# Miniprotein binders against Probable HTH-type transcriptional regulator ArcR (arcR), part 17

Target 1, 263 residues: Probable HTH-type transcriptional regulator ArcR (arcR), of Halobacterium salinarum (b0r9x6)
Amino acid sequence: MDPEAANNGEPRRITSVLNAVEIIDAIKEHRGITLQELTTELDLTKATIHTYMATLRQVGIVEQDGDGTYQLGDWFVPVSNYARNSTDLYRLGREEIDKLATQTRHTAHLVTESDGRQIVLYESMGEESVTTEYHLRMRETPRKLHTSAAGKSILAFLPEGRRETLISEIEFGTESSTPIGSPDALREQLATVRDQGYAINDEEEIHGIRSIGAPIRGRTEDVAGAVSVTAPKTRLQNAEFAGEVPALVMEAANIIEVRLETA
Short names: E, the ipSAE of ESMFold2; O, the ipSAE of OpenDDE; V2, 0.75 times the mean of E and O plus 0.25 times the DockQ between their complexes.

## First folded at step 12 (miniprotein)

Design g4 (from n6 with R40L; at its last look DockQ between E and O 0.05; V2 from the best seeds 0.00; counts 0 for: pae E 3.2 > 1.5, pTM E .782 < .8, other shape alone 2.596 > 2.5, placed apart)
Fold by ESMFold2, look of step 12:
Structure g4 (fold): chain B 263 residues (1-263), chain A 90 residues (1-90)
Amino acid sequence: as target 1 above (263 residues)
Amino acid sequence: SDPETLQEIRELFNEATELMQEAHELYQKGDLESVMRLVLEMLRLVWRMRRLVRRLIEDSGNPELVRQASDLIREMAQIARELTRLVRDE
């Protein structure tokens, strides 16, 4: 027990719950984890971790495969569906994402923002979609907003105070900020996004991949999320098609904005 | 087929013109809730028109009609975005 935390006037936390969450995070991050590996990650005894895992298995949150590796259980599937389906953005936006994917023939996404990070709420695959294992894992990990067209669209239209706070938390000159080298460089990109109404990610996140995103603005200055289309560079290099895709993305976002306003 | 696509585009031209006129009138009167309803209809019509124009282009379509339809689509989309912005800012 941490005596300073217990006496600092903040609500007392429950360490066992925090440890259970850390175990879940470790399983997700490692795509499965052994008991021994958990011992190094959590600085808990093997016996203590074994007790956590027995409890988590009993309720279905974790499963253990034949070689002793722990995986996340199916418990999360209906819980994830419930959490997603409870949002107005998903309920009112999913059909428009399907239409966008069909029209562009590529992958379309509905994205929301939570605590400065982007979360994919819905994905629809067009006839010519190509999705890599890396893209699948990106959908499972919340990421900072500056890293994608959808994220930049959200960041550009957030209230200035919130936008500046999030920019201040970015570590420029690292892999996560490539190719954006400085706060001022990012601000210039975001100003362009605000001026034209959409963001472009031209191989900035992944070589050979382009994406176009537009914000879904809520009431006043709130931003509810974003719409995006992602495709290999070769599928988006035709100038007529590339000009059409930004229009389609902005129009889909506009429809969702209107549906949110009238809900 | 090209003749059926052309007829459908003409019908959408008429519908688009009516929606834009109605939205303008409602905005001038300050009926912003009705404006948003019509903006949604305008955007769905824009989507349908874009699909039909692409079909016409895939055939040996009439370049003049393609240009006229593209101009109307652009105008409707721009108006829809502007009206959405104006209503949202209120």
Scores: ipSAE 0.230, ipTM 0.682, lowest interface PAE 3.2, mean pLDDT 82
Fold by OpenDDE base, look of step 12:
Structure g4 (fold): chain B 263 residues (1-263), chain A 90 residues (1-90)
Amino acid sequence: as target 1 above (263 residues)
Amino acid sequence: SDPETLQEIRELFNEATELMQEAHELYQKGDLESVMRLVLEMLRLVWRMRRLVRRLIEDSGNPELVRQASDLIREMAQIARELTRLVRDE
């Protein structure tokens, strides 16, 4: 079989690489996975999966626990650190996130966008910060942009065509949907973000949690990322939430933006 | 032009300074609601200033002008924080 045959007009892809990514995703999603569970999920033979797992273990991408459960290996740690450290946004933004966390005493995030999802590049914890399981999950799983103040800050300043595409992909009224009840309500909120220069989540993602985000605009891109502050509603009082925090996130975003443009 | 943009930046900073003074006067009168309105106006000024900084970057990229404008944004943000503290601590 000619390996160059474009199957059904789709661009040629290496199936083995796709399968390796699916294995990684399955391990992550299940918080560990057995060979039997992988066989059920990936529609591959047990022998084929075993060969993938042996290969992935050899390079340290996957590890196997004493009970036979596969986990992600330490290979990802230095690789992800390199990937993050290679971004101008992280290098130029990190210090401002630490400053922002110190100034607000809350959790500050540096966020970028990838394929319509938010990626947390950096997190800094202020003195009043509460590490929740939620914050851990946010770093592990890229979420849709509309779900957070940082994400909305990005989404608001994406090119209109891309923004509308991403809005059209939102399943409103599902458990995963934001309290934003409709595409039009989201568009209105994003218009407000463009007018104000910051986004608000007031218990939209998690009950009792507030966040404020501001966009970081790029020279060549409409938006490079966002800065945000997140805190429990009980700790982020109304005046601070409405005034101080928006000012500080916009300041931080401006400093990062200037650094990106002048680097 | 850079001179025109810089002039707009100076005008916004002057407006921010006036808002700060007004807010202190309102605070002394115990009108905390009006102080909070002025905080929101200050946030609008900060956003307008950010747009002008971006324009400076796009037009000439003069590092000194960009720095000066960014310093003004910092000062405006500090004003907003100060005004917010006035309302919070009451």
Scores: ipSAE 0.636, ipTM 0.871, lowest interface PAE 0.7, mean pLDDT 87
ESMFold2 (binder alone), look of step 12: mean pLDDT 81; pTM 0.769

Design g5 (from n6 with M36R; at its last look DockQ between E and O 0.89; V2 from the best seeds 0.79)
Fold by ESMFold2, look of step 12:
Structure g5 (fold): chain B 263 residues (1-263), chain A 90 residues (1-90)
Amino acid sequence: as target 1 above (263 residues)
Amino acid sequence: SDPETLQEIRELFNEATELMQEAHELYQKGDLESVRRLVREMLRLVWRMRRLVRRLIEDSGNPELVRQASDLIREMAQIARELTRLVRDE
């Protein structure tokens, strides 16, 4: 425990819970992990990790396959469904995401923000949708907001103080073939998003992939989330990318925003 | 003031329909660059309409008025699709 944190009037933190979370994160990041690999990843002894794994297996959070590799257990499936189904954004937005995917024939996403990171709440696949690996990554990993059209839509409409704090935390130059090179370049993109009402990502995250996003705002200063459409550049040509897709994305975002505000 | 916002919404939608008519005329003249410019303008009108719908929500939140205004955004998105088809053919 940190006794100085307790003297600051904040609740004490439980280290064993934090360690369990780190183990869960490591299993997910490596898409399965052995005990040996886990000891090289964490600042914990092999004996201590073994104790955590025994406990996590007993409750069903972790499972072990036949070669000794640990995987996340099925415990997470109903829990994640419950958590997602409890959000108004998901409940009121999923139908519009299905419609958007059908209309554009591409992949549509419903995205929320938590602690400066984007979380995919729902994904719907259109007839000409992108390959599975990209979408798996989008669903499984919270990303900083600047990395996608949906995230930039959220970032652009956050209060200025919050937006500048998040920009200051970005390590630029980690995107694909057309990465955002500087804080000022990002600020210029976000100003354009505020002016036009939608964000673009034209091969900035992944080469050959483009996307359009729009914010879902609410009556409070907190942005509820965003809508986006993603497709290969070869399937989402300039006319649609610059015309109907932004319009359809903004329409979907409006409908969801209205439902949230009048629910 | 719902009546003030509704008036602005009607005027903006009329602008959108006039823009569509102008785009078809320019298309018949073969002026595709001007049609592309009008597509960009149409997107700006959609965004302006979203801001007016939000004002209706903040003023009263009357469900029927908000629904009617949102239906106009749907119609404007349909206009954007029509204009996109004009430049896509080329």
Scores: ipSAE 0.792, ipTM 0.931, lowest interface PAE 0.7, mean pLDDT 85
Fold by OpenDDE base, look of step 12:
Structure g5 (fold): chain B 263 residues (1-263), chain A 90 residues (1-90)
Amino acid sequence: as target 1 above (263 residues)
Amino acid sequence: SDPETLQEIRELFNEATELMQEAHELYQKGDLESVRRLVREMLRLVWRMRRLVRRLIEDSGNPELVRQASDLIREMAQIARELTRLVRDE
């Protein structure tokens, strides 16, 4: 019987599942991890960790390299594909993202929100797209909504109470903080997004990178997700950034909304 | 009502076509700053149109009206692209 978490006033949870997730997160964060490193990071005995790793390896969630380093296994690939393919947003949005990438010649993203973080559901690369380490990291690590144009476009159209909660959780003035210097500055930007119908990120997250995003509103949810275009500033000229790309992002978002409502 | 919303959509589209014509005239005069202003106005029209499409969805969900309105948004987006091209080559 998997030991359930002790009743510390928190909802009852299965400790073994939580520990398995922590192991997965540790492997992902360290880009591979040894049994010894896991023993140092987790408050578990080496024998317990070994049993977890043996179990996770048996089901293909974890693999072990010849040097003893644990990696995430291919089990995640079909599972994540299924999870993504099960969403109406992905099924109905993917084609418009490909179209948007082709039309702009830049990188286009379909983004959804989960627990105040952005998840990239789909990425399409245009002819002028530059694959950066940033793009890889964005697909691997859910970021807070305020960090991207897609995220800001979602955050702007979330219910006010939820938006304010998420804003209150932002640590401003930290190295991880966007150049948005204050909660009020963020609120002002989000008000502009609601007025304009799109969000911009002009070198706010990464120097030399521009993004434009538009929200996709749901039937039952205020926001189902977002569409965005991202490009180096050297590729996304001021005129395109101020005109063509916002228009195309809003068009793509509208088409996806219509599909979501008519499906 | 759907008819009223559709009328507003048509009015916005007409305004967008007028902006396109004005932008071409301004471009021919070499007034690129005014063309850039019209691009921003065009984006406002696109957003307003999108809000009206959302209203159509929420009110009756008439798929034909929603389709027609969405087609107009596409046309407006193409106008915005065309206007943007006028000011890009500088």
Scores: ipSAE 0.712, ipTM 0.904, lowest interface PAE 0.6, mean pLDDT 89
ESMFold2 (binder alone), look of step 12: mean pLDDT 83; pTM 0.803

## First folded at step 13 (miniprotein)

Design X1 (at its last look DockQ between E and O 0.83; V2 from the best seeds 0.00; counts 0 for: pTM E .731 < .8)
Fold by OpenDDE base, look of step 13:
Structure X1 (fold): chain B 263 residues (1-263), chain A 102 residues (1-102)
Amino acid sequence: as target 1 above (263 residues)
Amino acid sequence: SDPETLREVLQEIRELFNEATELMQEAHELYQKGDLESVMRLVREMLRLVWRMRRLVRRLIEDLYEKSGNPELARELVRQASDLIREMAQIARELTRLVRDE
């Protein structure tokens, strides 16, 4: 019997692995969670959850604070570092992000796409960079592509069918919606990105924050990732925002693209 | 790609570089006249040239991947075009600084 035999037309999945991921996501979302809260959130018995938590603690995926709150353990740190270091995009892009942060004196990011969301692979802080809660959240939570200049840079160059699928999944007019306001307005903005070679976010995601992004195209994928610069509006003046930073972002993206293709 | 295609790309690279050089000269003249708005217009035109050059780099990379008839020439053209992107970006940066510091 082929172990891949679909149950009811869907491929078999190991429920215990899915449940472990749900527990990890719940801990991350709540910034710590109690056994009682987990029992309320998950459709699992308290005894079952306790066994999961005991198992996850044994391997260091989860830790328990003195008050009984579960946290994510240090197991993730070396694993995530390995996962990142194994990517060609990170290995070939990191140095150019450091240079970009130095040249602009602002925060520079290397971003990739995963399942229609942006993942920050690397961040470099320039001399004038301000660590904001926004920067912390970007590293911790995969966000929808339309929310950032880096994400819009990726979304603009994705295959049309994939792009339209992702646009159809956006809830416009919600508190989480960008000021773009409509699918058609987003399509027009993405057309401009394809024409100009960079994306702009001028206070669209966060008041007082500006960003500029450029796509990195890959061999196997239409888009391997993006480079971006982000700064407070007060530190990123109009001339710099419209000229110097777009130029440097496109230069950095080109260097990374050439390295990916010629390595 | 046919050696003719690489020659066409080389010609396009040269044309873009010449256009960038002309824009730089015009921008310096406009700056000396105090027309900062026109300088920023030329910075935006320089950004368009950078993007056009990146598209040429991508075409050359695709040609290399498809086993171009002359991979050594294609690699050399990628290098040359990338160097020109750096120069164009530096021009845009310099002109932007001139406008910012006034």
Scores: ipSAE 0.745, ipTM 0.901, lowest interface PAE 0.6, mean pLDDT 88
Fold by ESMFold2, look of step 13:
Structure X1 (fold): chain B 263 residues (1-263), chain A 102 residues (1-102)
Amino acid sequence: as target 1 above (263 residues)
Amino acid sequence: SDPETLREVLQEIRELFNEATELMQEAHELYQKGDLESVMRLVREMLRLVWRMRRLVRRLIEDLYEKSGNPELARELVRQASDLIREMAQIARELTRLVRDE
């Protein structure tokens, strides 16, 4: 079968572009990779991978260091800044995230959704923030929406049909780190989020980590994103977690939502 | 939009502002007394009110873009509701400090 052929009325897919993306993803996942390692990771021959790498180096997407490992090139730095800075959500929301981090003294995030996954658009760290392994990886990896307070805020306010589709794509019971064991358990959490206006993650994803998120609604039945605050449990005590932080997160979400809708 | 419908929205807004004012007065009294046994109850009520204010803001925004007969009034009410949300959040911060410091 021709992998670039049209399929079911969709625009045709170009296999060489998909392969290039796979290579880029592998470089990111391995934090640098050799040609040999790529041949064990990808369903491509060494000769084919070599051809892709030559092209990707020519355009500056990939660089090779002195020991032969491939890294993502600096091409991505200005491109990612441009892509993020061009969004209304980032431009209208980033200052509110800075304020939220200052007010709560913890890490605040501005999050959007793309194809059922959360994307961190902006992160700001307050005075009592600590960097955790979780936080370091969160900025680089789009995750499914159910895994965080920000993501649950988005999921709870998506149109019901889309929400149910995304829930159906989750493999419950195979995620040893999540307390959500079934679709019905998740639906119950999301109903609570819709009732109270914010989502809670109290060690539900990772032991010792807690977070609060609130949705940023868009035009009718649309969700633009979410705001959230995250901290280790030892740094975000019960009174702040149960009262102050939800209030501040909902306030920040309101300000950004109003700006998006009235600007 | 229908003038009668706008009057109903204004009535709901007044009721909500009255409820917010009463809650803020109670918060002030708790703060002055240091009545920690009531603090978390009040904080939960503030969170519920903040969410109700956000839902009101959403309704005003939707009215503004679909059938507002008075878009300037809608914008003003969005601003006022948002100001109350900010005030409630700051009081929640103050009450949290009472609990933390004890």
Scores: ipSAE 0.698, ipTM 0.858, lowest interface PAE 0.9, mean pLDDT 81
ESMFold2 (binder alone), look of step 13: mean pLDDT 72; pTM 0.619

Design X2 (at its last look DockQ between E and O 0.73; V2 from the best seeds 0.00; counts 0 for: pae O 2.6 > 1.5, pTM O .555 < .8, other shape alone 8.837 > 2.5, unsure alone 65.635 < 70)
Fold by ESMFold2, look of step 13:
Structure X2 (fold): chain B 263 residues (1-263), chain A 102 residues (1-102)
Amino acid sequence: as target 1 above (263 residues)
Amino acid sequence: SDPETLQEIRELFNEATELMQEAHELMQKLYEKGDLEKVLESVMRLVREMLRLVWRMRRLVRRLIEDSGNPELVRQASDLIREMAQIARELTRLVRELLREE
């Protein structure tokens, strides 16, 4: 079970790097963590964790508060900005997301997919947007694709084999509100998305929240990302939900898609 | 092929122009009669038709890009999509104002 042993056909993995990533994840998930708490979270001795923390602190990836609590360091801010700003999708799409948020008066998102999860590249808040601590946390945590209109837009346009693999890995009925009940129910929704060009999330993730999303197809693949608008049901009424917002979301997605394909 | 794709885009453009004129005529006729329920039904039906045309145009834009990527034709098709989205927004705004006032 040596994780550093080379697998047939795959590069060797370095355990110390994997452990460092687990520590970083634990700090983020706990919003700060003590050395003692890390020993209860990880399969590592306190001495080993102490050595990792000393190294991570030396390079600036973690920092320690006055009470001994570890936090992620500012090192991540410029690195994440560089990574995001270097993507064509962000560069070519950010302005359209700002426009969409202004036009709809609600929250707009630019989303991409990595390893079967959605990643928010950009969020813009319109005049009538509502922000909660829950929404901020959702931006920080990659979610499975089926949980949102943006994610369903991406999932609907992934290659068939990959889409089916991701569907097979979903645990249906685990969300707290009115979730999609089965793989076949999801497949039916995704077929509708492919037919009409946009996805709907009508209180499926959170009671009282609605969203509309549309895919952005890439030059060499079926999908590069998605655009979406999200709002409380009371602020996104039926006429807007059924007409104006889908039209604006599809327009924004078209502009970004054209820029990606012709730039 | 590019010639066939270009013709399909032109046909959708003509269809969209007719739909836009139909929407304006229906809004004027039904609003003057004061039948709010019929106005809402008619406008939302036409909006759904416009959304269907938008998606068909997006698929054709993608095909045009893959065939030749002619920038002028891609821009023309995208401009039409923008026009239809703005009409949907305007119609939705008018419906909201009518519901609030009535």
Scores: ipSAE 0.486, ipTM 0.758, lowest interface PAE 2.0, mean pLDDT 81
Fold by OpenDDE base, look of step 13:
Structure X2 (fold): chain B 263 residues (1-263), chain A 102 residues (1-102)
Amino acid sequence: as target 1 above (263 residues)
Amino acid sequence: SDPETLQEIRELFNEATELMQEAHELMQKLYEKGDLEKVLESVMRLVREMLRLVWRMRRLVRRLIEDSGNPELVRQASDLIREMAQIARELTRLVRELLREE
């Protein structure tokens, strides 16, 4: 009997693993969670949740504070470092991100795509970099691609069908929406990115913050990731923003591309 | 063919070099005529055109990798892209210097 026997046409999944992921997501979203709060959020009995938490705590995935609040444990740190270090993009790109941060004196990012969202693989801080709460959140939470210059640079070069699907899922006109007021305006901006080879975010995500991104193309027509530079508007002057930084970002992206293609 | 693609890359590099020379000439004329705003706009346009050329060259480098896998041709093309990027940085630096002198 093939263990992949579809129940009701869907591939069989292990419910206990899905529930463990939901618990991890709940802890992360609430920045810590109590057993009572978990019981309210999850469609599981208190006894079942307690058994999950005991199991997750035993392996160090979850920890419990002195007040009874559950947090994510240090288990994630070496595991996430291994997962990142195993990617060709990180291994071949990290050094170029450090160089880019040094050259620009601003914050540089290496970004990849996962399920239509951006994941920051690496961040390097230049001498003039400002650590903002924004930078911390970008590392912790995968954001939609249209929200950043790096994300727009990826979105511009995704297969058309996938790009249009992702655009159709954007809620325009919400507080979380880009100042790009319509799907057509976004399509036009993405067409410009395809022509120019870089994306610009001029205060679109955060007031006073500018970013420039360039795509890293994979061996296939697919996008492997992106490189970006982010800085306060006051530190990223118009001439630098329109000329030097795009050139440096595109150069860094090209070096990483060549390394990926020749590896 | 690989030689044709490399020739196209060389042509794009020559075009970028010509644009740099034009930008330099425009900057020299600034010192003579005092119309800084128009020349700055022209220089910034040339920088954007050079960046487009860098992007086109990058696309051709990718084709070289996909079609031939010739590491020597890829290296040569990548060196040209780096040179063009350096030129674009130098032009941008010169524009900033002009803006500080006003």
Scores: ipSAE 0.036, ipTM 0.497, lowest interface PAE 2.6, mean pLDDT 80
ESMFold2 (binder alone), look of step 13: mean pLDDT 66; pTM 0.526

Design X3 (at its last look DockQ between E and O 0.91; V2 from the best seeds 0.00; counts 0 for: unsure alone 68.666 < 70)
Fold by ESMFold2, look of step 13:
Structure X3 (fold): chain B 263 residues (1-263), chain A 102 residues (1-102)
Amino acid sequence: as target 1 above (263 residues)
Amino acid sequence: SDPETLREVLQEIRELFNEATELMQEAHELYQKGDLESVMRLVREMLRLVWRMRRLVRRLIEDLEKASGNPELALELVRQASDLIREMAQIARELTRLVRDE
């Protein structure tokens, strides 16, 4: 399939833009990349890649350090801030996430969904928060919705047709691949979320990490996002995990949901 | 009618909060007896009441979106229900902390 060819009534796509995005993704994935590494990874000639890099450098999207390695430039910092700050969910939810982090003393997140993946719009660190590999992953890479408490909260309240489509795209496997072993197991978890009002992730995504999430429903039939609290298991013990944190997460979700619907 | 419907919603709000208050009182008695497992069971029941109140808030918002009745009264009831959710969450928090600290 040719990305620039018109297909199925959809607008034509521009290959050079897709290639630039692929280059940007490669730089991020490798935490810096050389021209030679790009040439071996991408299906483009060295001359073509060199031209992309020269263009991206000229506009500030890419920078080259002293050893010839390409890095992402500062262009992304103000752009990402603008994109996030422009969302109603961020504007109306940010303060409640700060309060939630203070109240629980752990890390709180405001999460939305885009194209079947969770996007962290805001993160607030409580007094007992620790930086973990989980936090780095949450901020840098959109993941499928079933992988976290926030994501399961969103998935549980999506319209049924969309929820089933997203479930069908998940590759369930061994315990080394995913802790959720089948579509039916996931559906049972999501039914529980709808019944109790919050989702649990008890070391299901990363060993030693726990989280609680609750949905923020939107103005239409769709869900706007979710709130969550995340902590290492050693910092979030059973009583807090089973009682205090679910209550506070549901309270925060209610406040944000009401603001979205009445703003 | 819209006024009668809003009165019914207000009554349901009061009933849910009364149930939460009774759970708090029972949980304190169980705590004094050292039955922490039962205290946490009642905390989980409190979480169910919080969720029931959230569903009531959602119902009020949906009725408000229909542009029917008195929107200022409906918004006031949303605020009252939301304040009670905060109060119930605080109760669950306090009981959880008593168990955690034991």
Scores: ipSAE 0.728, ipTM 0.900, lowest interface PAE 1.0, mean pLDDT 84
Fold by OpenDDE base, look of step 13:
Structure X3 (fold): chain B 263 residues (1-263), chain A 102 residues (1-102)
Amino acid sequence: as target 1 above (263 residues)
Amino acid sequence: SDPETLREVLQEIRELFNEATELMQEAHELYQKGDLESVMRLVREMLRLVWRMRRLVRRLIEDLEKASGNPELALELVRQASDLIREMAQIARELTRLVRDE
């Protein structure tokens, strides 16, 4: 008899699956974790954690380094590739992102939304692209939508109720806060995105980095994702930033949108 | 959508493209005069036309989904409008290049 902890009206969940996800998240957040550190972070016994780690290691979800540090295993690589390749947005959008990176000579992204956060589905590097620690982190960590031009492009076209919920969850005035100083300032920017058809981030997330994003609308959802271009301010001049790149981002977003609807 | 609605959308597509063509001509004239600021203003106007054309594409797609009375015509108009978006984006790019190279 598995203990039916039917806790207070919430739908039944499998605690062991939740705990496995928490372990994965802890390994990712700490960039590797020891059994002792896991025991401190998780409300589980050392013996229980050891059994989880043995199980996760058996299936290749977790690996253990020679020093006893647990890392994420190669299991994620083919699984994540399958998950990405199964999306219509990736399959129909990838080539337009490569084209956009070539045309702009900068970094282009295909972005989707999940639970109010942006997920980078695909990245293409133009000839003038610089691989930064920022680009690596964007692919590894889902960020809040308001932090990027792609995310603002999605947020602007989400249903109003969902948009307002997500805006209400933003902590303004923190070190991670965009120069967007208030909820009302964000609403004004999002109104501008709806009017113009693209979003701009001019050094709002990272000093010296600019980005431009445009929404991709879906069949069933108000927005399926976004296209963006990102470059250092020193390489993305004012004229190119205000003209050429917005035009090309909107073109790419339109092509992907048409493909999603006509495929 | 009624065949009349698709004709109205086709007319609006043509009007937007004519406006884009006029903006391109005006921008070349302003460039020849050395008024680069005005050229960049016209680039921003071109971006507004691109967005308006994308809105028309979305309307046509919605008509396709709702089992429009003429889905073949709606699809053809989606293609035509998408080709015009490409042309408009190319105009914006060319005009931006003119301003950058000075």
Scores: ipSAE 0.728, ipTM 0.899, lowest interface PAE 0.6, mean pLDDT 88
ESMFold2 (binder alone), look of step 13: mean pLDDT 69; pTM 0.579

